# Ledger of designs, part 18: miniprotein binders against Serine/threonine-protein phosphatase CPPED1 (CPPED1)

Target 1, 314 residues: Serine/threonine-protein phosphatase CPPED1 (CPPED1), of Homo sapiens (Human) (q9brf8)
Amino acid sequence: MSAAEAGGVFHRARGRTLAAFPAEKESEWKGPFYFILGADPQFGLIKAWSTGDCDNGGDEWEQEIRLTEQAVQAINKLNPKPKFFVLCGDLIHAMPGKPWRTEQTEDLKRVLRAVDRAIPLVLVSGNHDIGNTPTAETVEEFCRTWGDDYFSFWVGGVLFLVLNSQFYENPSKCPSLKQAQDQWLDEQLSIARQRHCQHAIVFQHIPLFLESIDEDDDYYFNLSKSTRKKLADKFIHAGVKVVFSGHYHRNAGGTYQNLDMVVSSAIGCQLGRDPHGLRVVVVTAEKIVHRYYSLDELSEKGIEDDLMDLIKKK
Below, E stands for the ipSAE of ESMFold2; O stands for the ipSAE of OpenDDE; V2 stands for 0.75 times the mean of E and O plus 0.25 times the DockQ between their complexes.

## First folded at step 12 (miniprotein)

Design x3 (at its last look DockQ between E and O 0.77; V2 from the best seeds 0.00; counts 0 for: pTM E .789 < .8)
Fold by OpenDDE base, look of step 12:
Structure x3 (fold): chain B 314 residues (1-314), chain A 92 residues (1-92)
Amino acid sequence: as target 1 above (314 residues)
Amino acid sequence: SMKVKIEIRADSPETLEEIIEYVKEIAEILGLKVEITREGDTVRVEIEGVDWELLRMALSLIIREARRLGAKVEFRIEVERDGETYKIERTE
């Protein structure tokens, strides 16, 4: 362990991978496992929305601290332990250069330090993390703070791809970075095909769509029709079965051919009637099963027996 | 300040009422000021906010819901600065 790793809150993605999962050990199927997916802890959002000011209203986030602490406590109680805990973007509310960004970042890091060390963190960048229109500087800041903005890792023969979806939304200020991810993604998808991965799963903040591949562009919560179609077709061709996202602060999703688009609601602020929660994702040889839990349900009852049975069946 | 003006037309009063209630709900969640005017089969919604993020969110949600309910939606985004109004976007 480097001195930097010993002092770090978590293992950050570097070199477009996550060292917590050595590829040599994780390239083959070893049986069912599960992971926890959260989205949008977004420290500061609740206050910002209460004031109707996203840029300056996020000056309090004690509620998001409590919610995220509850999430961490719930995760830490799970037995067997999840393979990892993924946060699907909007880690904090303050966009690059906005007030309270440092304080929100440090508080989230503090909360995340309480995650059991045997549960690696997988951090996805959202639009609040790198800006609606990312720059080389905002991406660099994110990478320095949280780790690589896009990377891959293997768990039990399953390839996981973390993408920077903001490069699909608005790459106008960083076209070279977008191109680099595109090239990298094509390489990763080629590897997935060649190695006959058991599954390939994508994490990205912005959904391809909320309900249907053919839905209209809504100007915020989905990618453009052209972009989403291109990505979906690329994913399907490579054997990607599921894309997980956040950003919507509601549970949503749909299917396109054999691709499941899963939009998971937030740990933090809710835009609908969903409770604050986490998604349990069970990966078997044949299928991926997922269920959203409220923080209370997960804390009090843990994972339901039907999902636990899937995890325990070798 | 920024304003989004939305005109929604529906084939039934019930649909318009559902849209109006949804607009109020979204405005409350996002902390936005809304003015709602109903005229016959048409609802006009003016949303005022200080940032583009919240307005885009509100617009997106309202348009999606209105379309889901089979309503027709027209909208425009206006920015008022120094007494001048600038039209940013209009969609039918």
Scores: ipSAE 0.729, ipTM 0.881, lowest interface PAE 0.9, mean pLDDT 92
Fold by ESMFold2, look of step 12:
Structure x3 (fold): chain B 314 residues (1-314), chain A 92 residues (1-92)
Amino acid sequence: as target 1 above (314 residues)
Amino acid sequence: SMKVKIEIRADSPETLEEIIEYVKEIAEILGLKVEITREGDTVRVEIEGVDWELLRMALSLIIREARRLGAKVEFRIEVERDGETYKIERTE
């Protein structure tokens, strides 16, 4: 693929795991640590929305390039380094089969190659990356380009699960793929219970909910009530503490019992008044603490002292 | 083409004005052509020529914000094909 593929930040998930974090070295508590979460760089979106044409209008993405380069530079300045940088879906705007998809993909790869080689990437699939109605073919294309669409890995005794949330929204053209993820997920959640993980954390593009587990279904931004309740109960039973998502292009979230739903705003285009930004997520033995930063704030001032104190303890 | 018609009703003139400004903000962000009419306690929003993904986003954003502000919302989707108008309605 490229020099980044041969030893850089593109440790693509394969075999339902991520080789950057071998389980034998990462299965025991070694915190505190932190990671950076971004979402929705979505090269092409700003132009597509400004023209009102999602399918064909995204023929320019220079602003998303500059924003994502700014994000990469902010991350590269951080000391101590984060354990990884997760992009929580909608990597590019053009869906499978739409114009400009190849060019958007190559430009995002170029930008991400500038991430410090000590900081592995974790890539989550979004609806734009695999299509609103994924098929075996669109999922296979994603996997060839970015690595597995769902997988797990360990960091310092914490189990991270990356899910393809489009299977929960519309599996109608790939029911067997959804079934495979469901079976795999049940196995992973069983492992989480058996090993008494310090924490378990889920990344998925589509949030369970934006404010409350009991909210009405909306048309695009949440999972249906029956689906989200089933998933949330399954996660809670297994000891999952938090789900991180993007998709909304706004900060949002809430708590259902002991589970936090954290919706993080975009690196790219905003649907509200949040700045373009990244989320710092600190993992201690007792809790998971997170805060959203604008790209400017993070680049100019770094991580605030209270979070840095948590990172550097013990 | 598709037309979406949203009817928003609230007792407070300030609520209706806030909703109007929000609809304008969404229209600017999403590149939408909208017509907004205000009569009494009612605001009517018409969105034309929206693709399906933009339609879903606009409906979600407008309905959620209007309801957060305490307004009652009704909407319908009209599809025109071969010079005929077909109505698809959901008032939630």
Scores: ipSAE 0.611, ipTM 0.807, lowest interface PAE 1.5, mean pLDDT 88
ESMFold2 (binder alone), look of step 12: mean pLDDT 76; pTM 0.725

Design x4 (from n2 with W52R; at its last look DockQ between E and O 0.92; V2 from the best seeds 0.75)
Fold by ESMFold2, look of step 12:
Structure x4 (fold): chain B 314 residues (1-314), chain A 80 residues (1-80)
Amino acid sequence: as target 1 above (314 residues)
Amino acid sequence: SMKVKIEIRADSPETLEEIIEYVKEIAEILGLKVEITREGDTVRVEIEGVDRELLRMALSLIIREARRLGAKVEFRIEKE
């Protein structure tokens, strides 16, 4: 059975891997290729913010539906097709146990089902999907709904790691789950070093930092200084080139040694002046090149010629 | 309800004005009520609400912008 026949866009990671990209078919360099990164569709957030009530607000999400439908339509028009579409956390707004969570989830599934079946989805957990203080129960709910909270997969000789970054922010009610991810991550990073993969790339919802590894803690949008330095050093040692994140609802990022931290703005609600948008990420043998597009730009004009030239280069 | 009090100090009046305008923008986006006073080289911001998540986000955005502009920032969270 082909990957397309195994299911639509919801391949749901299981066993710490993604069946859409079997390692035996994807472990050798086959670039250039590209993928699309979105973040924070977060159905319900706009209304919750306008009412000042994140816990009990957010009973309307028609704007987020329209924005995410616009994103899907823009992606479906792309030719050649991207290898996958990753959503980098905060899929819906209602945290575990809060009102409207089921309805937001079902609406997001319906909208995402319209993604071209040749384009697998990669789903990353955010603080709203797992809770600010995750428990075994909130993690289990996420995994039942969307697939594993952390996993890895190969595309064209590139190792992709998806991390549950809430374990780095507040593991106080699930320390054993954090330890399991830590052990698994060390194993994956060892594999990355030993195999000399073309590139290694991390997706996690919470950025290591927004501008600089040495920036002060901001107590919401970045990881603590000690935590981010330990992670960054592990990533660099293993040859990880870039970390992609959301969470900030604004474009941001910087470089620490050979590691890029890329923070991508939201499909949904904005905290700044960035347009609602998506990030095009092009992977060549030598480098990873990325650019943020508004939904309107991408839909109306497609990918700019310089990036298309990289995608088509042999 | 909870209250966040932020004290921001800078030598440049232009820096303080930029921070004040940013605080107003963030409060509008997040649906929060804010009180701002300026005394000399100091701006004091008080944000009140019942939603801890929104208060944390507002605090984080404000302290990041103030630090980016070179201001010194202190804050406290108080319950009523």
Scores: ipSAE 0.685, ipTM 0.875, lowest interface PAE 1.0, mean pLDDT 91
Fold by OpenDDE base, look of step 12:
Structure x4 (fold): chain B 314 residues (1-314), chain A 80 residues (1-80)
Amino acid sequence: as target 1 above (314 residues)
Amino acid sequence: SMKVKIEIRADSPETLEEIIEYVKEIAEILGLKVEITREGDTVRVEIEGVDRELLRMALSLIIREARRLGAKVEFRIEKE
């Protein structure tokens, strides 16, 4: 094991799970908990957009460092501690094989090292992380760098599923990897049904939809109508209640039947009027409640009393 | 270079103006050069760039907003 492998800042997903959450200990409901969700720290994006060149313009990311450091500081101050911190993809800006990818990766790892060790990181792959059209090589690079691209874990009787959404967007260069995830997902959803999980929650970078299951294809921010419908129906049939995503750099979402699609805005660059922020997600026996906070609000005030009361109710 | 051409038609001048302002906002955020031409009930948007991702994002956002406002949208992507 090279000294670089031993220096792993965080428990990476391996064997399609997180060792930080042993399934044997986490299979039963133990009461309410919460986690923090961020999306799109995307180091280099602000500069890239300012230049109109995503391939070469992402040569500065000091602002994204500061924003992500503020996010980490806000999270570390929370009491009680969140069960985990999930990043819903686009961890860095530089796509596979693009300039500054290594430097952006190392800087994000450096920032994430400051997350309290009692707060596991859950890393979701975005299109910038593995490319719009992922290959075996780009997926392998991601897995080596950040951990498994898709995996599951249990927390207090809740099943969490992390998916590689690029396999739904464009699997043309890795159809076997897509198929492997599909099979794995079907198995996980079967387990969720059999074990009567309290909740099942999905994390994926690309939203199923932004507002409605029936919205038109926009060819970037949502999955195709056919794909989103198949996934949504599969999720609903398995008892998945909420899908969390990023990618849009805006808060959005909608409901399809009993499935909530939650699109969370970015820690990094904003495409709309939302502040840089994080989502607090409270999981109770009956419901999942979530709220977006600006980094400033979360840093200064923490979690609001109404959400805190939900967490403290046994 | 890649060029995106969008044609947006709306029944209200106010809707067209709102779309034009949105296009400008998106172009500014994404650092894209846009040409906007208004002819009657139609707005034509031409976006030129070297970055396919930015162009796709801009196209997606503009199409989505135009549709939200009840406008009809047609678009073409030209590779030079």
Scores: ipSAE 0.693, ipTM 0.896, lowest interface PAE 0.9, mean pLDDT 93
ESMFold2 (binder alone), look of step 12: mean pLDDT 85; pTM 0.833

Design x5 (from n2 with V4I V23I; at its last look DockQ between E and O 0.78; V2 from the best seeds 0.72)
Fold by ESMFold2, look of step 12:
Structure x5 (fold): chain B 314 residues (1-314), chain A 80 residues (1-80)
Amino acid sequence: as target 1 above (314 residues)
Amino acid sequence: SMKIKIEIRADSPETLEEIIEYIKEIAEILGLKVEITREGDTVRVEIEGVDWELLRMALSLIIREARRLGAKVEFRIEKE
């Protein structure tokens, strides 16, 4: 099917690629550059949580609209412009088949359409977008709405991998889809190893871990120990430097060998003391440097001088 | 509805009070009913709700915070 130029900033991934960043133009180092990461705008979440009823309680999302509009406004003020804006899952609150999902989706599209056209959107699936136990049907719905659930793209010699992390949490109703991602991922990681990419970076909604690779399995927020170790070892072998995630609604993370796990807090509701915010991620030839900003800080003061100096250095 | 019963032990009264405040904050955010009883160096918490996802989130957050503050934690999950 034709995926050309769908909705301005909505360069929906198709064929496991993102046309906004053609590999022919982006496969060589052209940094430094930066991008913006947000997570969990999750329209409907604040009301649903406050009622204690995730399935039926999320009938208002005006607060999430205002927060996400503030995020878009802050991003649009940035100069130089970021290379892209990635939303790291849980785009809306209502899971497949739940009330208000259509309305939440349309409102999020409307809000995101205000992002500067020079800043492509990169959309990562979360458990609320495809369900806690995805099926072929729920994945297909996501793909029609937002684009492929897993894909890769190049920016300035850096390989970015977007993964459907729900396949690592519960693939029980879609085992063949998980197998397809597994096979595709092994291919992409082989490419990363062969090329000695400047960097390789993963986006996935569910973090590998919150503090340490050896932590206990969590009841909700991390991947199981066997799963996360298997993925982390594959990433490390291929030279992946960083995994960025959301899901926890708190800033968290740690390092396993030479792999950083970065858990970014939410645009929407918080489960800790972080403000509503966005993460600025700067990519230089040597390193990846990132910092979480409140929406107010970023809008009022912009990016701090030390990060801006890295962005301007060649 | 479902219930989670949590028992938290720490020697420091300050630590137990900090944990109690956190439990109340999480329960408010997640719309969960909570009952807290404190006896000596032990806090007993009953958390009740209709949404298993929210109860799992609360359990994870409470256990992780209590352990970060050095407390010992036991819990049990009851559906009746």
Scores: ipSAE 0.671, ipTM 0.863, lowest interface PAE 1.1, mean pLDDT 91
Fold by OpenDDE base, look of step 12:
Structure x5 (fold): chain B 314 residues (1-314), chain A 80 residues (1-80)
Amino acid sequence: as target 1 above (314 residues)
Amino acid sequence: SMKIKIEIRADSPETLEEIIEYIKEIAEILGLKVEITREGDTVRVEIEGVDWELLRMALSLIIREARRLGAKVEFRIEKE
């Protein structure tokens, strides 16, 4: 058994679900819980941006290793343990077929293996993971490397939907894969309605919008107006209350009707003034509360008492 | 190489200055070469790079910020 196969300790999404969360046990509300959300560890980005060359400049990622190790250490110290740790895409910097992709992938896997085994990983695909224009081959590579690109799981009566948002951005090279996700999503949303899920939450890399549903297309950080509106309406109609995303390397977000769009800043490289950090997401029967922490704040202080009180209330 | 040319017009000199400083910040973060020229109420920005991803990011950020500040933005992309 090669040392590479021993890396399989991740409960990878398979069969469009996470085996770590048996649906039979997780279909009913059992009380408040929380999870940790990170985004954009993106090993190699800091160097690539420093050189102005994304394709060839991402040849060093020691800083992203340290940041992600700090994140893992902070998470592992949390008591009670989070239900899961989700990474909202751009796991590594090197796009499919680009230099250092293998090395960046192996280093991220090495770092993530240090996450407490009682904390399942939820891995979302970003545009760097699967390409700006995904193909069957890039999707297959991602699925082989990290698990299914889209899947669902239940935790305490809450339905979680992980989506490949690149199918909404540019499905031109994989229209059948997009269609398969669309069909699957419609089925999942139907199930959510039929089972009267306590909440439905979506994870996807590319935000629907950064600030408003009506904001102009910026050609990178948001989905097109037509796409975002269709998705938002579909989500609202199904009772989805929150969409979490990364991609922006800044904290952002807004509301559309009863849908919260939460854009979380990066573990890795920052495009603004936000610290490197993680989002704590508390799920209660009535509401979803979230707060961004710097890695230092979370490492030193843990979760603040007001959020802890929400988790401990039966 | 690819070039993006952005033209930004604002009614306030202070707004133009804020946009210029933002463009410089973004250029520094993304490692991009940017030429900025101010002519009256108009700022012209030329961004040159080999990476379309970085150029699109820069364009997106600049357009968004300029619009947030109430400026008018026009742009073109030149591929050599």
Scores: ipSAE 0.729, ipTM 0.907, lowest interface PAE 0.8, mean pLDDT 93
ESMFold2 (binder alone), look of step 12: mean pLDDT 84; pTM 0.822

Design x6 (from n2 with L59F; at its last look DockQ between E and O 0.86; V2 from the best seeds 0.74)
Fold by ESMFold2, look of step 12:
Formats: sequence, C-alpha cells, structure tokens
Structure x6 (fold): chain B 314 residues (1-314), chain A 80 residues (1-80)
Amino acid sequence: as target 1 above (314 residues)
Amino acid sequence: SMKVKIEIRADSPETLEEIIEYVKEIAEILGLKVEITREGDTVRVEIEGVDWELLRMAFSLIIREARRLGAKVEFRIEKE
C-alpha cells in the first residue's frame, strides 16, 4: 500500500478496530455529529446487468466511476464535514476470481482517494466483495485490500459495529470464521449493554428484512426468518437502535420493536425508482435522524436546513 | 442456460397486469429473456439467463412484488 493510501481516507480496520477513531478520545458523548452512507457503487454492475451476464458481462464501468465521482464531490462540499463516509458493501461488481476484479478495485480506490482527507472511509463487505459463498481465501483477499471484514469503533460515545453479513447468508465454506464473528459479536453486544452507549449502530450489507421482521424469505435480498429473528433479538437486547444496509438497490426498511432496519439505495444502479444517492445520518444525544438524497440534490443544495439545525445545535 | 418458471395466481385482473408490467421491467433491467402467458387468474413466467445470480435476483424480486400485491406464487428451476 502506498504512503498516499495509508495517509488518505483509507484507514483499513485492523485487529477488529479502526484507528481513525481512537477509543480513548471517542468513547464519551461528543455530538451532535453526522456521517454519510453510500452503498453498492459496484463498478461493473451496469454493464453486467444490461448484458444479462453477472460473471462475464461487466467489462465496462465508466458510468459507475462518474456516479461515484459525483458522490465524492457532493461529500467534499459539505460543511461542517461529516465524521466519516461509510460504503455499505458491494464496492465492486466482479466477485473473487472473476474477470476485471483487479481493474475495478484499482479504479474505485483511485476515485475514493479524492475524498477529503478529513473524512475517513468505513468499508463494509458485500457479497460481491467476498463472494456469495465466502472462503478463508476470499475473506483474506478482502482484508488485504480493504481491511478487516468485521470490526467496531467509537465516535462521540456511539458504538458502531461493522458485520460481515455473508456469514449469515452462507457460511458453509468458512464455518470457523462465522463462529469467530459470532463470538466477537456477542462480546461487543455485551459491551454495548454494560457501557450504556449513547447509541449503538450496525452496518452490514444484507438487510435483516426489507419491510417487516415477519415477511417471507425472498432467497436473495433478506436473511432467512430464523437468522434475522435471532440477530434482531440480539441487537434489541443490547440496545442497538438501527441497522444500515445496502444490497437491495432500492430504499426500504421498517421497524421491529425498538430496532430500525434502514435499507439504502445504490450509488450505482437501481432496481426501483430511487435516484442514485447517498444517505445523510445525523446523530443527536436523543435520536438518529436520516434522509436519502439524490446525488444531484446533495451536490446542488447540500443538506436541508432541518437536518443542519440538528447538526449545529450547541 | 438456466430457466426459472413462476406461476402467479390472483383474483384481481389489475393485480396480474401490475405483476406482468413489473416482470417486464425487471427482465429489461437485468438483461434477461422472459416469456409471459396468462390464463384466467394465473400468470406463468419463464425467465432464461446464462447464470444463476441474475436469475436468483429476478425471481426474488418477482416473488416479493407478487406477494406484496397479495398473489400466490410457486416456482421451479430448470437447468439446460
């Protein structure tokens, strides 16, 4: 990794932590603050979908480059600056071992290096980044490229958990890695309970559900009923307030008891009517308020006054 | 290539028409070949693709939308 990579916005999580946010400085409430969430830039996806060939059709990604550059420019204009920019999985389209994966990765790194150095990147793994059926080898490749696949960090008294949600979808070729995440997660949730964090927030690529905890399995976009129920109950018991996800390429979500499931649409290509966009997430002492913006809206008008008032409260 | 066959049943003709429109939209977005036939309260959809990933996405989207609109769905997968 070059000195520019190490000194820019790429902090690469290591040891299940993120050094950009030292716990000794971030473990007490210091809000309000906000962050930007994007998902599914997925360089290569537009061509692969239009060709009808997921594995071999994604040989062009100029449109995704332009969209992601637009996102970066919109973020760089924001004042005050967000605390971080999280990409909620499917960073590139080509899965491990598939054509053009290296080139897509290099182009995404180049585009993301243009993010203001004061705004750390937080990277979440998606099924395209580690494969639908991850192995120790595909997870290691992700970690070498982007940093740990699961980790936690503190910002202003809020505990953030980043999860590798592919372990919930198909751990069949990496059961010991799933077990390690399960044990680590239980420890982090115990910390959240005992510490009485101001808030606890989860990022994972695959949503628990798209509308309701009770919905039927759709076999791709949600986690199975038994899996999502177990996770949601663990999150609620620990006081987690919200899960942010991508994967659906549409805005969606709902509430299960005190837990919000927020599914954010894509920077890349849509499966519905939502525009290409980003989500502004404002954290106050009392609540987490979020709103999805098209890239055009955010670039032209910035953050709306009601959210800015929450960010600027003394 | 692979095929997914979906049968969708609903009492409302408007519901079936909405589902047909959605199927066409998804097939266009994902670059998939689709054949749609309707007999009475049943719509039959055949989707063909070169690999499982896009077919899996397509039938998941279709199943979800049909269920949201109150239709009953059944499906099967054929490999050729």
Scores: ipSAE 0.751, ipTM 0.897, lowest interface PAE 0.9, mean pLDDT 91
Fold by OpenDDE base, look of step 13:
Parts: sequence; structure tokens; C-alpha cells
Structure x6 (fold): chain B 314 residues (1-314), chain A 80 residues (1-80)
Amino acid sequence: as target 1 above (314 residues)
Amino acid sequence: SMKVKIEIRADSPETLEEIIEYVKEIAEILGLKVEITREGDTVRVEIEGVDWELLRMAFSLIIREARRLGAKVEFRIEKE
């Protein structure tokens, strides 16, 4: 078995792009498509919350394995296949340097290897993946493990931007890395404007807001008012239509001007009454439509006819 | 251990009761110890835990719900 075959299942983001989508082939609109969005598989969280200790708890994650396996099985049954499967951060529970991090990582990789090879994985970093206050070392570990922490790719004339949102939360230990992302983002947003992309979509773990751009800072689930406003205005000016996030372990969201903020609930542990689930996101020439499904609904029934009809329209 | 102390004031007794029930729900979900004291129009919540991440989550959820219901929120964090 050549060294190339062992590395080959995860199309890791590299060079700030995802090789699974060659830009030359994906620069023009080719018709409607869809992708699957999950968030917060977060192996170990259910046990950690049951004990009230996230730092030293989370020594069991069999439930998160089962939930994520169910998600993968549901995705693999979908016809037509989704263009990609995105995980919006908190891949595992153990923060950098915490117990069980290696084991949780290897188990998640094992589960994700069962995703159909025709469905590229898009991995977003969360606060559990790189820490609340990321460092060069924690970012490097993430990049080595999962691929680039921020990158872009094109699908059918749509620009997708994956961002490291921890650089917006607390860049105090890595200001140069934050600055590098800011510069890169400005370049990507300029390209989006110049090339007249059909849509631009952002993936980041921490929401800009849960309900409103003007909501008060809650000091955990949203970005600060100053940060979220700057980002939202930048995104709107570039023609970004939607930001997808996780982190809240509940479905939430709102609109600011023409920007939709979509907070998707978790594959793993739930903080509210939402079922374990995935979001189906349909991209048409004119609009982006999305719906949250429970794992059971998606596994048993697949995508509803109204969404399927949008995908099949030429 | 770490403690988060939240003082919540509302004009309606019903709003205070809704907040109290929400605090209990969040504490149960997150596996945290909470002490709730009601004095007139004010509810004081003390959340105790060993994990700062869980305390921050609980705090954020509680203050969001209190604000959503139109309550005034003051808070302090004590590290023991």
C-alpha cells in the first residue's frame, strides 16, 4: 500500500483551498445543487455535561459515535449525492492538551472515513478544536490533523469561505495568524465581487449572532457587537448571502439586511429541544434554501419532495 | 471551584418564575449546581462548577433568556 493511499480518504484543505473542487471546473453556474451541513459532533460532550466537567470529563463518546455513524449512513443513502458534507466545528470535545483528544480524534476520523468518496468533507474549526484562545501551536495541530483552518473553494459558480472564527473571538495569542486570515478574506471577498460569483457562502463555528445583529453580547455564543458588525458589513458588501454556524447546540438565526445567519443544531449533544440532526442546504441560481432534519427523518425518508424538486430544476 | 453570580430584576412575578425555571433547566442540562434566591422583584442565581466553559455557557444562556423576557441583568464572576 503506497504512502499516497493511506493519506487519501480525507481530502484535506491545503494551500487555502480544497482540491476536491478544481476552480477551473467550478467557476461557472451549472444548475442547482445541494450540500449537507452538520455541526458539533463533539465526541465526549454528552458524558462531560452529564458530569458537569468538560475539562476532565468526556471519557466516553460511544453515543456521539452512534449519532455520527447514523449521520454518515443517512448522507450516503441520499440520491442524488450532496456536493459535500460540511462540519461546522467542535469536531471533538477535548480541547488542545486535554485528556482523550487523540482517541476522540481517531474515532471521529474512523467514522468520517465511511462517508462516500464522492462526497468531499469540509471541516471547520471550533473552540474545542483549537481552543478558545488559539495559538500558533493549536492551529498547527488542527491543520496537521484536519487541514487548513481557513480556506475557499468553488462549486458551480458559488464561492464557499471557511473561516477560523476563534481569530474573531480571541486572537490575543496569535495576532499574526488573525491578520493573515483578515488579509486573505479581503482578497477572497474582492475576487467574489470581481468574478460576479453566483453566491458567496461562509462557514464558521461561532455565530455572528443568534437572533439579531443588534443583540447584546452574551460572552459565549455570539461574537462581540463590534466584531459581528464589521464582519457582517464586509460580507454584505461582498455579496455573501448566508453564514452557517454551529456552537449553540440549538437551531437559531436571523437576518441582517440581505445576510442570513443560520445557526444549526448539533449532530451530538443538544442544549435545547432540537433533535440530533443535519441541515440540507439547496443552492439555486436565485436563492439558498435550507432545512434541518433529524437523523431519523433523514435516514428514513431522505430529502422532502419540495427540496428535491428545487435540486432537479434546470 | 468557580462561581458565577447573576442578579436578575423583572417587573413581573411571572417573568421571574419563568427565569427561575429556565435556570433550573440549564443547570440540569449542563450538570451544574445552582442556588436560586428570590427577594421581591429580584432573583439571585449562583452557579458553581469546576469547569469555566460550562459556567460561561450557563451564564450566557441565563442572561440571554432574562434579557429576552425584559429583565435587567447584573453579574459578577468569583473565582474561589
Scores: ipSAE 0.738, ipTM 0.903, lowest interface PAE 0.7, mean pLDDT 93
ESMFold2 (binder alone), look of step 12: mean pLDDT 84; pTM 0.820
OpenDDE base, look of step 12: ipSAE 0.719; ipTM 0.899
ESMFold2, look of step 13: ipSAE 0.664; ipTM 0.866
ESMFold2 (binder alone), look of step 13: mean pLDDT 84; pTM 0.817

